VH-VL binders against Uncharacterized protein At4g17700. Designs and how they scored, part 26

Target 1, 164 residues: Uncharacterized protein At4g17700, of Arabidopsis thaliana (Mouse-ear cress) (o23610)
Amino acid sequence: MEEYEFLVRVREAGGFDIEHLMDTKPSSCVIGCREFDNNDDYNAHIVLFARMGIHKYNMIQGTNLQLSCVEKYNYRSPRVYSAFYITLIAKDPDACNSLVTFQTRVVEEGFNMTKLSCNIARPKPGPQENAALPRHSVDLEPVDVFYKGSLPEWPPEDAFNDNI
Below, E stands for the ipSAE of ESMFold2; O stands for the ipSAE of OpenDDE; V2 stands for 0.75 times the mean of E and O plus 0.25 times the DockQ between their complexes.

## First folded at step 11 (VH-VL; framework fv_lutikizumab)

Design v02 (from t04 with heavy chain K52R; at its last look DockQ between E and O 0.28; V2 from the best seeds 0.00; counts 0 for: pae E 2.3 > 2)
Fold by OpenDDE, look of step 11:
Structure v02 (fold): chain C 164 residues (1-164), chain A 118 residues (1-118), chain B 107 residues (1-107)
Amino acid sequence: as target 1 above (164 residues)
Amino acid sequence: EVQLVESGGGVVQPGRSLRLSCSASGFTFSDYAMSWVRQAPGKGLEWVAYIRYDGSNKYYADSVKGRFTISRDNSKNTLFLQMDSLRPEDTGVYFCARERDYEWFDYWGQGTPVTVSS
Amino acid sequence: DIQMTQSPSSLSASVGDRVTITCRASQGIYDYLTWYQQTPGKAPKLLIYDASTLETGVPSRFSGSGSGTDYTFTISSLQPEDIATYYCQQYYNLPYTFGQGTKLQIT
């Protein structure tokens, strides 16, 4: 299989549940699937990125989801960046602390998190929903040209130091 | 500052060959995939060819496959496009672009013009 | 190949206006979409990637939204320096394909 074809298959699967594809992974593809491990050197970063996703979702949706645990993450790490597809469990305090499976994609560019982006942050779609298609949370309402409201603030440093 | 400078463009007759070069500076050239993208006069953008950061993988648009060859010399921070069997429809400005692997182009050169005419 | 249908092909607006450009993919592209700005005689400039992520240094008046096959590029308040042709591009699959472009002029 060509490298780009494998990548397309990964994308078709949504990037999060790709374990079934790994047996056909070309050797040239820098893609991996990992279960969250406390002994992993990336553990702290993954937790940070997970919190970033939750924070983004909360800011947009007005929710108060809280990170419960990270289940797994996939990664693609070419030389100049790393993309992380993180599956986590979040608690919803507004719903009797019910648990919800949450997905987020975070991209790290440069060394030491010089540039971070998050383009996916949402509860995992149900089976009847197009689960394969990442849904970007978009404001359905047009942005008022006269609105000069403050953008959601980046989480404070203390927001990312909690241990799971 | 990231800089990409294309050269080698010119006017050639159909069936002839031309070799384009792109000189890169301001970043670690060997860490990035590169692509050529062209633009016919008054038209939109068309991806032409891709090369991996180490040159180990190459892809081409169907329109140029078998005629164009993308290559790179990382020791010289230079990207190349060998264009053989040129056709009038190959006429346009050719841009080199820095690429994240199989993703978007974050930096572009100013382009070099190629004209294929009898 | 994935076809990118961009609309409109051209538009004129006044300074301060809200401008909207749409791009439709022939299939789902999973937010693997970029928006570029190209001024006459210049190289394209990256504005938006991953459908909605603003490139560093790009003014906040630029934004992207959408999902699946339908994506939108927006300029919240058009400025004189925004005169350019704008292109969407998918990088979901090879070959990379661009929209036809939208030529934006200011009246």
Scores: ipSAE 0.707, ipTM 0.860, lowest interface PAE 0.8, mean pLDDT 90
Fold by ESMFold2, look of step 11:
Structure v02 (fold): chain C 164 residues (1-164), chain A 118 residues (1-118), chain B 107 residues (1-107)
Amino acid sequence: as target 1 above (164 residues)
Amino acid sequence: EVQLVESGGGVVQPGRSLRLSCSASGFTFSDYAMSWVRQAPGKGLEWVAYIRYDGSNKYYADSVKGRFTISRDNSKNTLFLQMDSLRPEDTGVYFCARERDYEWFDYWGQGTPVTVSS
Amino acid sequence: DIQMTQSPSSLSASVGDRVTITCRASQGIYDYLTWYQQTPGKAPKLLIYDASTLETGVPSRFSGSGSGTDYTFTISSLQPEDIATYYCQQYYNLPYTFGQGTKLQIT
């Protein structure tokens, strides 16, 4: 199929749950998927992006959710930007460390985090009965990231109501 | 900083051809997909054609398919639109527009007028 | 093709007024929607992408909202320089399609 037709299917699926589409992806399409299991190392930027989503949600909602692990992410990197759709597990210390599956979208433009934005940060819609226990025994808070930069600009509060 | 400058428009008779050019500067042209968008006098905007950053994928509006050809020369930072078998309904201002590979148009040129009349 | 229907087609308002323009898609477009401003005799200018994200340098009086098929563009306090035609555009699927435009005038 043509690249734009595949992209439409990704878009109608919401970007986070696209594994069922990947066997039909054209070779010209610059989309990748990664799923993590126990003992997987996370790549350099994904923990930062997951924390951005959690932090943004906490600021808007007045919560204290904490990153527990990353389940998977999808990304699209067509030369001048990368968009990451990250599915993660958060825990709520104020609710006996209950677990919630959480979704965030982060867009990176340029090298060394020249511009970062987060425009989706939310608990995954639907039932949470399938939320997994953390893949790691502790949070990966001291992540060795080779990129260091300023905190990205945050959109206005109403931007957190956007879907997808 | 980003500049897009269209040229090659003019007044032609129906059935004739024109070739539009768009000269790009202020950014890495070969990283961006490009489109042509037109606007008939007193009317709204209509997308005409798309070309991928490497020239591999090209798409056209049904109204121009088979008559127009989009192309690019990344070594000269130039986008082209070859317009064959021109019709009076092709009359309008033609804009070249930069996009990020099937996304919105973040920069537009000032446009070049095309008039097709007998 | 995805049809984009803007309303109103034209609008007159006073400086300082709140202005609202709507855009309806013939199917869900998942926030793949852009708003452009075209001042008379000029090229279109990007204001908003992803339905609600302001482009760099766009004044905060402009905003976008909505989801699914129904999207809204708002100017919170109209300024004289905002006299233009405004277009929505979906980029969810090819062909890209635009609304028919909304001409905004100051009374």
Scores: ipSAE 0.505, ipTM 0.775, lowest interface PAE 2.3, mean pLDDT 84
ESMFold2 (binder alone), look of step 11: mean pLDDT 93; pTM 0.932

Design v03 (from t04 with heavy chain A33T; at its last look DockQ between E and O 0.31; V2 from the best seeds 0.00; counts 0 for: pae E 2.2 > 2)
Fold by OpenDDE, look of step 11:
Structure v03 (fold): chain C 164 residues (1-164), chain A 118 residues (1-118), chain B 107 residues (1-107)
Amino acid sequence: as target 1 above (164 residues)
Amino acid sequence: EVQLVESGGGVVQPGRSLRLSCSASGFTFSDYTMSWVRQAPGKGLEWVAYIKYDGSNKYYADSVKGRFTISRDNSKNTLFLQMDSLRPEDTGVYFCARERDYEWFDYWGQGTPVTVSS
Amino acid sequence: DIQMTQSPSSLSASVGDRVTITCRASQGIYDYLTWYQQTPGKAPKLLIYDASTLETGVPSRFSGSGSGTDYTFTISSLQPEDIATYYCQQYYNLPYTFGQGTKLQIT
């Protein structure tokens, strides 16, 4: 399989559940699947990105989801950026601490987190829902012309320093 | 500041060859995939060719496949397009564009004009 | 190949007007869509990527929306400097394909 063909398959799968594709991954593709490992240096970054996704969702939906754990993450890391597809478990304190599988995509650009973006932040769609279609969450900045409210504040530094 | 400057355009007869160059500056050229996009007079944009950051992978539009060759010299921060067996329908402005690894084009050159006519 | 059908091909509007351009893909492109602005004699300029993300430095009057096969580009309040041709482009699959373009003029 050619490099771009594989990328298309990843895109068709939505980027989160792509383990089944990895056996056909060309060596030239900088795509990987990882289970969350506390020993990984990137673990802290993944947790940060997971919290970022949850925070974005909470601000938009008015919920109070809390990160329970990170299950897995996929990444695509060309030389100029890194995209992380994170699957996590969140607790909903407003629903008797029920657990919900949550998906978020975070992109890191530049060195040392110079630019972070989150375009997917949502509970994992059910099997009957267009799970394969990445529902692009609109960035907070490009607010609908009808929205005249203040944008949610960026999480404080302390919001991302909690250990799982 | 990111800059892309195309050169090598001109007027040629059908069947002839032309080599375009794109000089890049203001960024680490070897980190970026690059593409050529062309625009016929008064028409829209047409993707022509793609080259990976290290030149290890190339893709072409069907309209130019077998006739055009994309290449790069990272030591010289230069992108090339060798155009062989040129046809009148190849006439247009050719842009080099910086690509974000199989995604969108974030920077474009001003283009170099190519005219193929008898 | 994925065909991108852009509409309208041309439109005229007044300063301050809301302008809407649509782009339809022949198949789902999963928000891998870009909008460019091209002024006469100039190179295209990136405005929006991933269907709805505004490029840094681009005025907030520009926006993008849509999903699946149908996407929309909007200028909330048309300005004189917005006279240009606008193009959508999908980068979901090769070959990359562009819409036919929309020539925007101010009356």
Scores: ipSAE 0.842, ipTM 0.935, lowest interface PAE 0.6, mean pLDDT 91
Fold by ESMFold2, look of step 11:
Structure v03 (fold): chain C 164 residues (1-164), chain A 118 residues (1-118), chain B 107 residues (1-107)
Amino acid sequence: as target 1 above (164 residues)
Amino acid sequence: EVQLVESGGGVVQPGRSLRLSCSASGFTFSDYTMSWVRQAPGKGLEWVAYIKYDGSNKYYADSVKGRFTISRDNSKNTLFLQMDSLRPEDTGVYFCARERDYEWFDYWGQGTPVTVSS
Amino acid sequence: DIQMTQSPSSLSASVGDRVTITCRASQGIYDYLTWYQQTPGKAPKLLIYDASTLETGVPSRFSGSGSGTDYTFTISSLQPEDIATYYCQQYYNLPYTFGQGTKLQIT
């Protein structure tokens, strides 16, 4: 399959749910997938990116969603940036601790988190009947310890540019 | 500053060839996918050709397939368009444009005019 | 090929007016859409990508919205320097295709 034809399939799937497409991926295409199970540890950066998405959503919507676990992510890393499509489970303490499947897209430009942006931060569209149970607890302190430098500054809030 | 400078345009008879060049500076050229886009006089924009940052993939508009060849020399920060069997319909300004691999064109050159007439 | 149809093909407005340009794709393009500004005699300039995201350094009076097949570009308060032709472009699939352009003039 030509690379652009595969990308069209990824795009029509929305970028978040693409694992069924991966057996057709051309070798030149720089897309990867990771799913987490109960025994997996998270990548250091993925927890930060997941929290960035939730934080942006909470600030804009006035909610208090909390990260419960990261279910999976897909990433696309052509030479000059990496885009991460992260599916996570959030807990809403204000709704009897109900679980919400949540999606966020975070783009890392430059080396070692020089510039981060969040383009999508939303509850997964459609019914929430299949929200996954948490696999691992996520503690704020372990994420902070993983980085050698300070966390980047949060971008300005801009609800107009999001898919929320 | 990102800069893209096209050259090699001119006036030529139908059936002749031209080779366009685009010199890049102010960024790491070998990290970026490039395209050529053209604009006929008083008309809109038409994508012409695409080349991946490492030269591994090339794609063409149907109107130029078999006649045009896109290439790049990453050691010289230069993009090329070899235009063979030129037709009057190929007349226009040719822009080189930088993209992030199947994404939007974030920087454009000034364009180089090509006129194909008898 | 995905056809992009802009409306209107030209329009005139006064300084300070709100200007709206629409772009319709022949199929869903999932927000893989840009808006470019082309001043006469110059190259196109990127204004908006991902249908609604403003490029760095672009004035906030410019905005984009829409989804599916129908997209809208808005200038909230027209300025004299906004006289240009505006193009939408889909980058969902190859070949990349542009709308025919909307020429904006000031009355």
Scores: ipSAE 0.537, ipTM 0.787, lowest interface PAE 2.2, mean pLDDT 85
ESMFold2 (binder alone), look of step 11: mean pLDDT 92; pTM 0.932

Design v04 (from t04 with heavy chain Y102W W104Y; at its last look DockQ between E and O 0.38; V2 from the best seeds 0.00; counts 0 for: pae E 3.3 > 2)
Fold by OpenDDE, look of step 11:
Structure v04 (fold): chain C 164 residues (1-164), chain A 118 residues (1-118), chain B 107 residues (1-107)
Amino acid sequence: as target 1 above (164 residues)
Amino acid sequence: EVQLVESGGGVVQPGRSLRLSCSASGFTFSDYAMSWVRQAPGKGLEWVAYIKYDGSNKYYADSVKGRFTISRDNSKNTLFLQMDSLRPEDTGVYFCARERDWEYFDYWGQGTPVTVSS
Amino acid sequence: DIQMTQSPSSLSASVGDRVTITCRASQGIYDYLTWYQQTPGKAPKLLIYDASTLETGVPSRFSGSGSGTDYTFTISSLQPEDIATYYCQQYYNLPYTFGQGTKLQIT
């Protein structure tokens, strides 16, 4: 299988649940699947990215989801960037602390988190929903120049210091 | 600052060959995949060829497959496009573009014009 | 190959107007879509990637939305410097393919 063909399969799967594809992964593909492990070097970064996704969702939807735990994450890390597909469990204090599976995609560019982007931040779609299609959580109408809502504030430093 | 500068364009007759070059600066050239994209006069953009960061993988549009060869010299920060058996429909401005690994083109050169005519 | 159908081919609007361009893919492209701006005689410039992510340094009046096969590019308030041809491009699969372009003029 060609590298780009494998990437297409990963993309078709949405990038989050791709474990079943890994046996066909070409050696040239820098893609991996990880269960969350406290011994992982990326553990702190993954938690940060998970919180970033939740924060983005909360700001847009007006919710107050809280990170409960990270279940797993996939990564694609070519030389120029790293993309993380994180599956986490969030609790909803406004719904009797009910748990919800949450998905977020975070891209890190540069060596020291110089540029971060999050284009997916949402509860995991149900089986009947187009779960395979990455959707931007923001179906926001273009901001009119006259209605510049305040941009959501970046999470405070303390927001990322909570130990799971 | 990222810079891409194409050269080697010109006027040639059908069936002839031409070699384009793209000089890259302002970034680690060997870390990025590169592509050629062309634009016929008054027309849209057409992807032509892709080359991986280390040159180990190459892909071509069907319209140029078997006639064009993409290559690179990372020691010289230079991308190449060897164009053989040129046709009138190959006429256009050829851009080199920096590609994020199998993603979008974030930087483009100004292009070099290629004209194939009798 | 994935066909990208862009509409309209051309449009004219006034300064301050809201401008909308659409791009439809022949199949789902899973938000692997880019919007470029090309001014006459210049190279294309990246504006939006991943369907809705604004490139660094690009004015906030530009935005992208959509999912699946249907995507939209919007200029919230058209400025004189926005005169250009705009292209969508999918990078979901090879070969990379572009929309036909939309030539934007100001009246």
Scores: ipSAE 0.854, ipTM 0.943, lowest interface PAE 0.6, mean pLDDT 91
Fold by ESMFold2, look of step 11:
Structure v04 (fold): chain C 164 residues (1-164), chain A 118 residues (1-118), chain B 107 residues (1-107)
Amino acid sequence: as target 1 above (164 residues)
Amino acid sequence: EVQLVESGGGVVQPGRSLRLSCSASGFTFSDYAMSWVRQAPGKGLEWVAYIKYDGSNKYYADSVKGRFTISRDNSKNTLFLQMDSLRPEDTGVYFCARERDWEYFDYWGQGTPVTVSS
Amino acid sequence: DIQMTQSPSSLSASVGDRVTITCRASQGIYDYLTWYQQTPGKAPKLLIYDASTLETGVPSRFSGSGSGTDYTFTISSLQPEDIATYYCQQYYNLPYTFGQGTKLQIT
């Protein structure tokens, strides 16, 4: 199929859950996917981006979510920028350490993180699941707000040194 | 500093042809997709055509399909629009615009006027 | 094709006034929306992309909001240099489509 048709399908899926589309990806598309298992070490930049999304959400919503792990990310790297769609598990200390699947989109422009922006930071809409505990089917009430913004300055490194 | 300069507009009779050029400077032209957008006198903006950074994909508005051809010469940093079988409704100012591959238009040229009349 | 319905088509306001322009898409466009400013005799200039993100160098009096099909552009305190026609544009899908424009004048 044509490249723009594939990109529209990615956009319809929200960019985060696109594995079912990848068999149809035209070779000209610059989209990649990475999924993590228990033994993977995360790249430092992905952890930074995940923490950026969580901290932005916490500041806006008045929450204290903490990064627990990164499940996967998708990235789109046309020639002049990279956009990352990161799916992660956050832990909510204020809700008995319950686990929340969380999504964030971070765009890196320029060389070596010269400009970063985070324009999606939210609990994943719909059902929430985790791999740590079996549970009965439950529905979580997600925040249906697409947070969008830019960062003029780097956060301090100690603000991103959360326990995982 | 990004710069886009259109040329090749003019006054022509219906059924004739024009070729527009857009010269690019201040950025790596071959890294960016490009579009043509037009504006009829006193009216709004209408997207006309798109070309991918390497020229491998081209798309057109229905109003110009089969009559207009977008092309680029990356060695000369130049975008082109060949406009054949011109109609009075093609009258307007034609802008070239830069985008990051299916993203928004971040830079526009100043436009070149095209008038199609008897 | 995704139709973009922009309103009002024109308005007049005084310096210092809050100005609001709306744009409605015929379907959800997932915040793939820009706002452009076009001063008379000049090319359009990008102000806002992704519905709410200011382009570098754009004054903070400009803002964008909305989601789904309904989007809003705001000038918090109108300045004389803001006289222009403003356009929304969706870039979610081809063909790219623009609103009809809003001509802003100072009284």
Scores: ipSAE 0.381, ipTM 0.720, lowest interface PAE 3.3, mean pLDDT 83
ESMFold2 (binder alone), look of step 11: mean pLDDT 93; pTM 0.941

Design v05 (from t04 with heavy chain Y50F; at its last look DockQ between E and O 0.36; V2 from the best seeds 0.00; counts 0 for: pae E 2.1 > 2)
Fold by ESMFold2, look of step 11:
Structure v05 (fold): chain C 164 residues (1-164), chain A 118 residues (1-118), chain B 107 residues (1-107)
Amino acid sequence: as target 1 above (164 residues)
Amino acid sequence: EVQLVESGGGVVQPGRSLRLSCSASGFTFSDYAMSWVRQAPGKGLEWVAFIKYDGSNKYYADSVKGRFTISRDNSKNTLFLQMDSLRPEDTGVYFCARERDYEWFDYWGQGTPVTVSS
Amino acid sequence: DIQMTQSPSSLSASVGDRVTITCRASQGIYDYLTWYQQTPGKAPKLLIYDASTLETGVPSRFSGSGSGTDYTFTISSLQPEDIATYYCQQYYNLPYTFGQGTKLQIT
């Protein structure tokens, strides 16, 4: 299928749960996926991005969710930015440390400096409500200014080369 | 400062050709996808064509398919629109627009007028 | 093609008024929507992308909201420099399509 047609399918799915689409991905499409098990080391960037999403949600909702682990992420890196759709598990200390599946979208931009922004940060919605929720459920927070230009760099080209 | 400057518009008879150019400066042109968008006199906006940052993907509105060709020269920071078999309904102001690979248009040129009339 | 319908086609309001423009898509577009301002004789200017995100340097009196097929653009307190035609545009799918425009005048 054409690259744009595949992108439409990813957009319709919301960007976070796209495994069912990957068999149809054109080879020219710059989308990557990573899933983690309990033995994987995380890249420093992905932990930071996950933490940014949780922090933004906590600030808006007055909660204290804490990062437990990263389950998976999808990313798209079309030269001038990388967008990360991260699925993670958070712990809620105010609910007897219950686990919450959480979604966040973080965008990294810039050549001379790294700019980070977060435009989705939410508990994972139910399947019947996935398409009804806005893609961008929260505004950018002052946190973006805090992380601007001072964060570890991510070398996305290294992650792209696996054919297995 | 991001700058896009269109040129090559004019008055031509139906069936003739024009080639539009868009000169880009103030950013790394080869990192961005580009589009042409037109506006008929007194009318709204109509997307015309898209080209990916390296020229690998090109898409056209149905109204111009087979007649218009979008292209780019990244070494000269220039976007082109070759318009063949022009029709009166192609009359309008043609804008060059920058986008981030299938996303919104964050910068626009001031446009170049095209009139197709006998 | 995804049809974008703006309402109203024109409106007049006084300085200081709250102005609301709506944009309806013929199918769900998942917040892949922008709002542009076009002053007469000039190119369009990006105001809002992703349905609700304000572009850098755009005054805070402008805002966007909505989801699914129904989107709203608001000017909280109209200023004289806001005289323009406003367009929504979906970028969910090709061809990109625009609303037919809303001409805003000040009385």
Scores: ipSAE 0.560, ipTM 0.802, lowest interface PAE 2.1, mean pLDDT 85
Fold by OpenDDE, look of step 11:
Structure v05 (fold): chain C 164 residues (1-164), chain A 118 residues (1-118), chain B 107 residues (1-107)
Amino acid sequence: as target 1 above (164 residues)
Amino acid sequence: EVQLVESGGGVVQPGRSLRLSCSASGFTFSDYAMSWVRQAPGKGLEWVAFIKYDGSNKYYADSVKGRFTISRDNSKNTLFLQMDSLRPEDTGVYFCARERDYEWFDYWGQGTPVTVSS
Amino acid sequence: DIQMTQSPSSLSASVGDRVTITCRASQGIYDYLTWYQQTPGKAPKLLIYDASTLETGVPSRFSGSGSGTDYTFTISSLQPEDIATYYCQQYYNLPYTFGQGTKLQIT
């Protein structure tokens, strides 16, 4: 399979559940699927990115989800950036600590987390929903043209020091 | 600062050839895929060709396939577009653009004009 | 090929107005959408990628939203320097395709 075609299929699958595609992965394609492993060198970063996604969701939705564990993550790592597709379990303290499967996509540009972006942060869509279609943040009500407030702050560095 | 500077544009007759160049600076050229995007006078943007960071993969729009060749010399930080069998519909401003692999264009040159007319 | 239908083709608004541009893809593009700004005689400038992520250095009055096939670009408060043509572009699949563009003027 040609590299671009493979990447398109990955995109069609939503990027999160692509294990079934990996047997056809071209050697030139820098993409991988990983189960969360305590011995993985990227564990700290993955946890950080997972928390970033949860934080973004909480800020937008007014929820208080908490990271329970990371199940798996996929990554695409071209030369100048890395994209992480993280599947995690979150606890909802407002719902009797119910567990929710959560998905987030975080892109790291550069080598030292100089630029991070998160364009997907939401509970995993149900079976009746198009799970492959990343749902961007729902159009919130039009921002008041007179509102000049600051955006929610990033969590402090110590906010990511909690052990899973 | 990232800079892309196109050159080689001009006026040519149909059926003739032209070679465009794009000089890159301010970043590690060999780390990025590059594309050519063109814009006909008063019209929108049209993707033309893509080349991977190491030149191992190339893709073309159907409108130019078989006539245009994208290439690069990483030692000279230069992107090229060889345009053969030029047609009037190829007329426009040609931009070189830096691309994250198979994603968006984050930096563009100012463009070089190409006019194909009898 | 994925067709990108951008609307409107042109609009005029006053300084301070809210401006909205829409882009519809002929198929789902999974948020692989970019918005560019192009001023006359200049190169396009990246504003938004991944449908809603603001490029570094771009003013916060610019935003993007949407999902599936339908996407929107918004300027919350139009400024004089925003006079330009705006383009959406999908990078879900080759060939990369652009919307027709929206020429924005200030009254």
Scores: ipSAE 0.407, ipTM 0.797, lowest interface PAE 1.7, mean pLDDT 88
ESMFold2 (binder alone), look of step 11: mean pLDDT 93; pTM 0.932

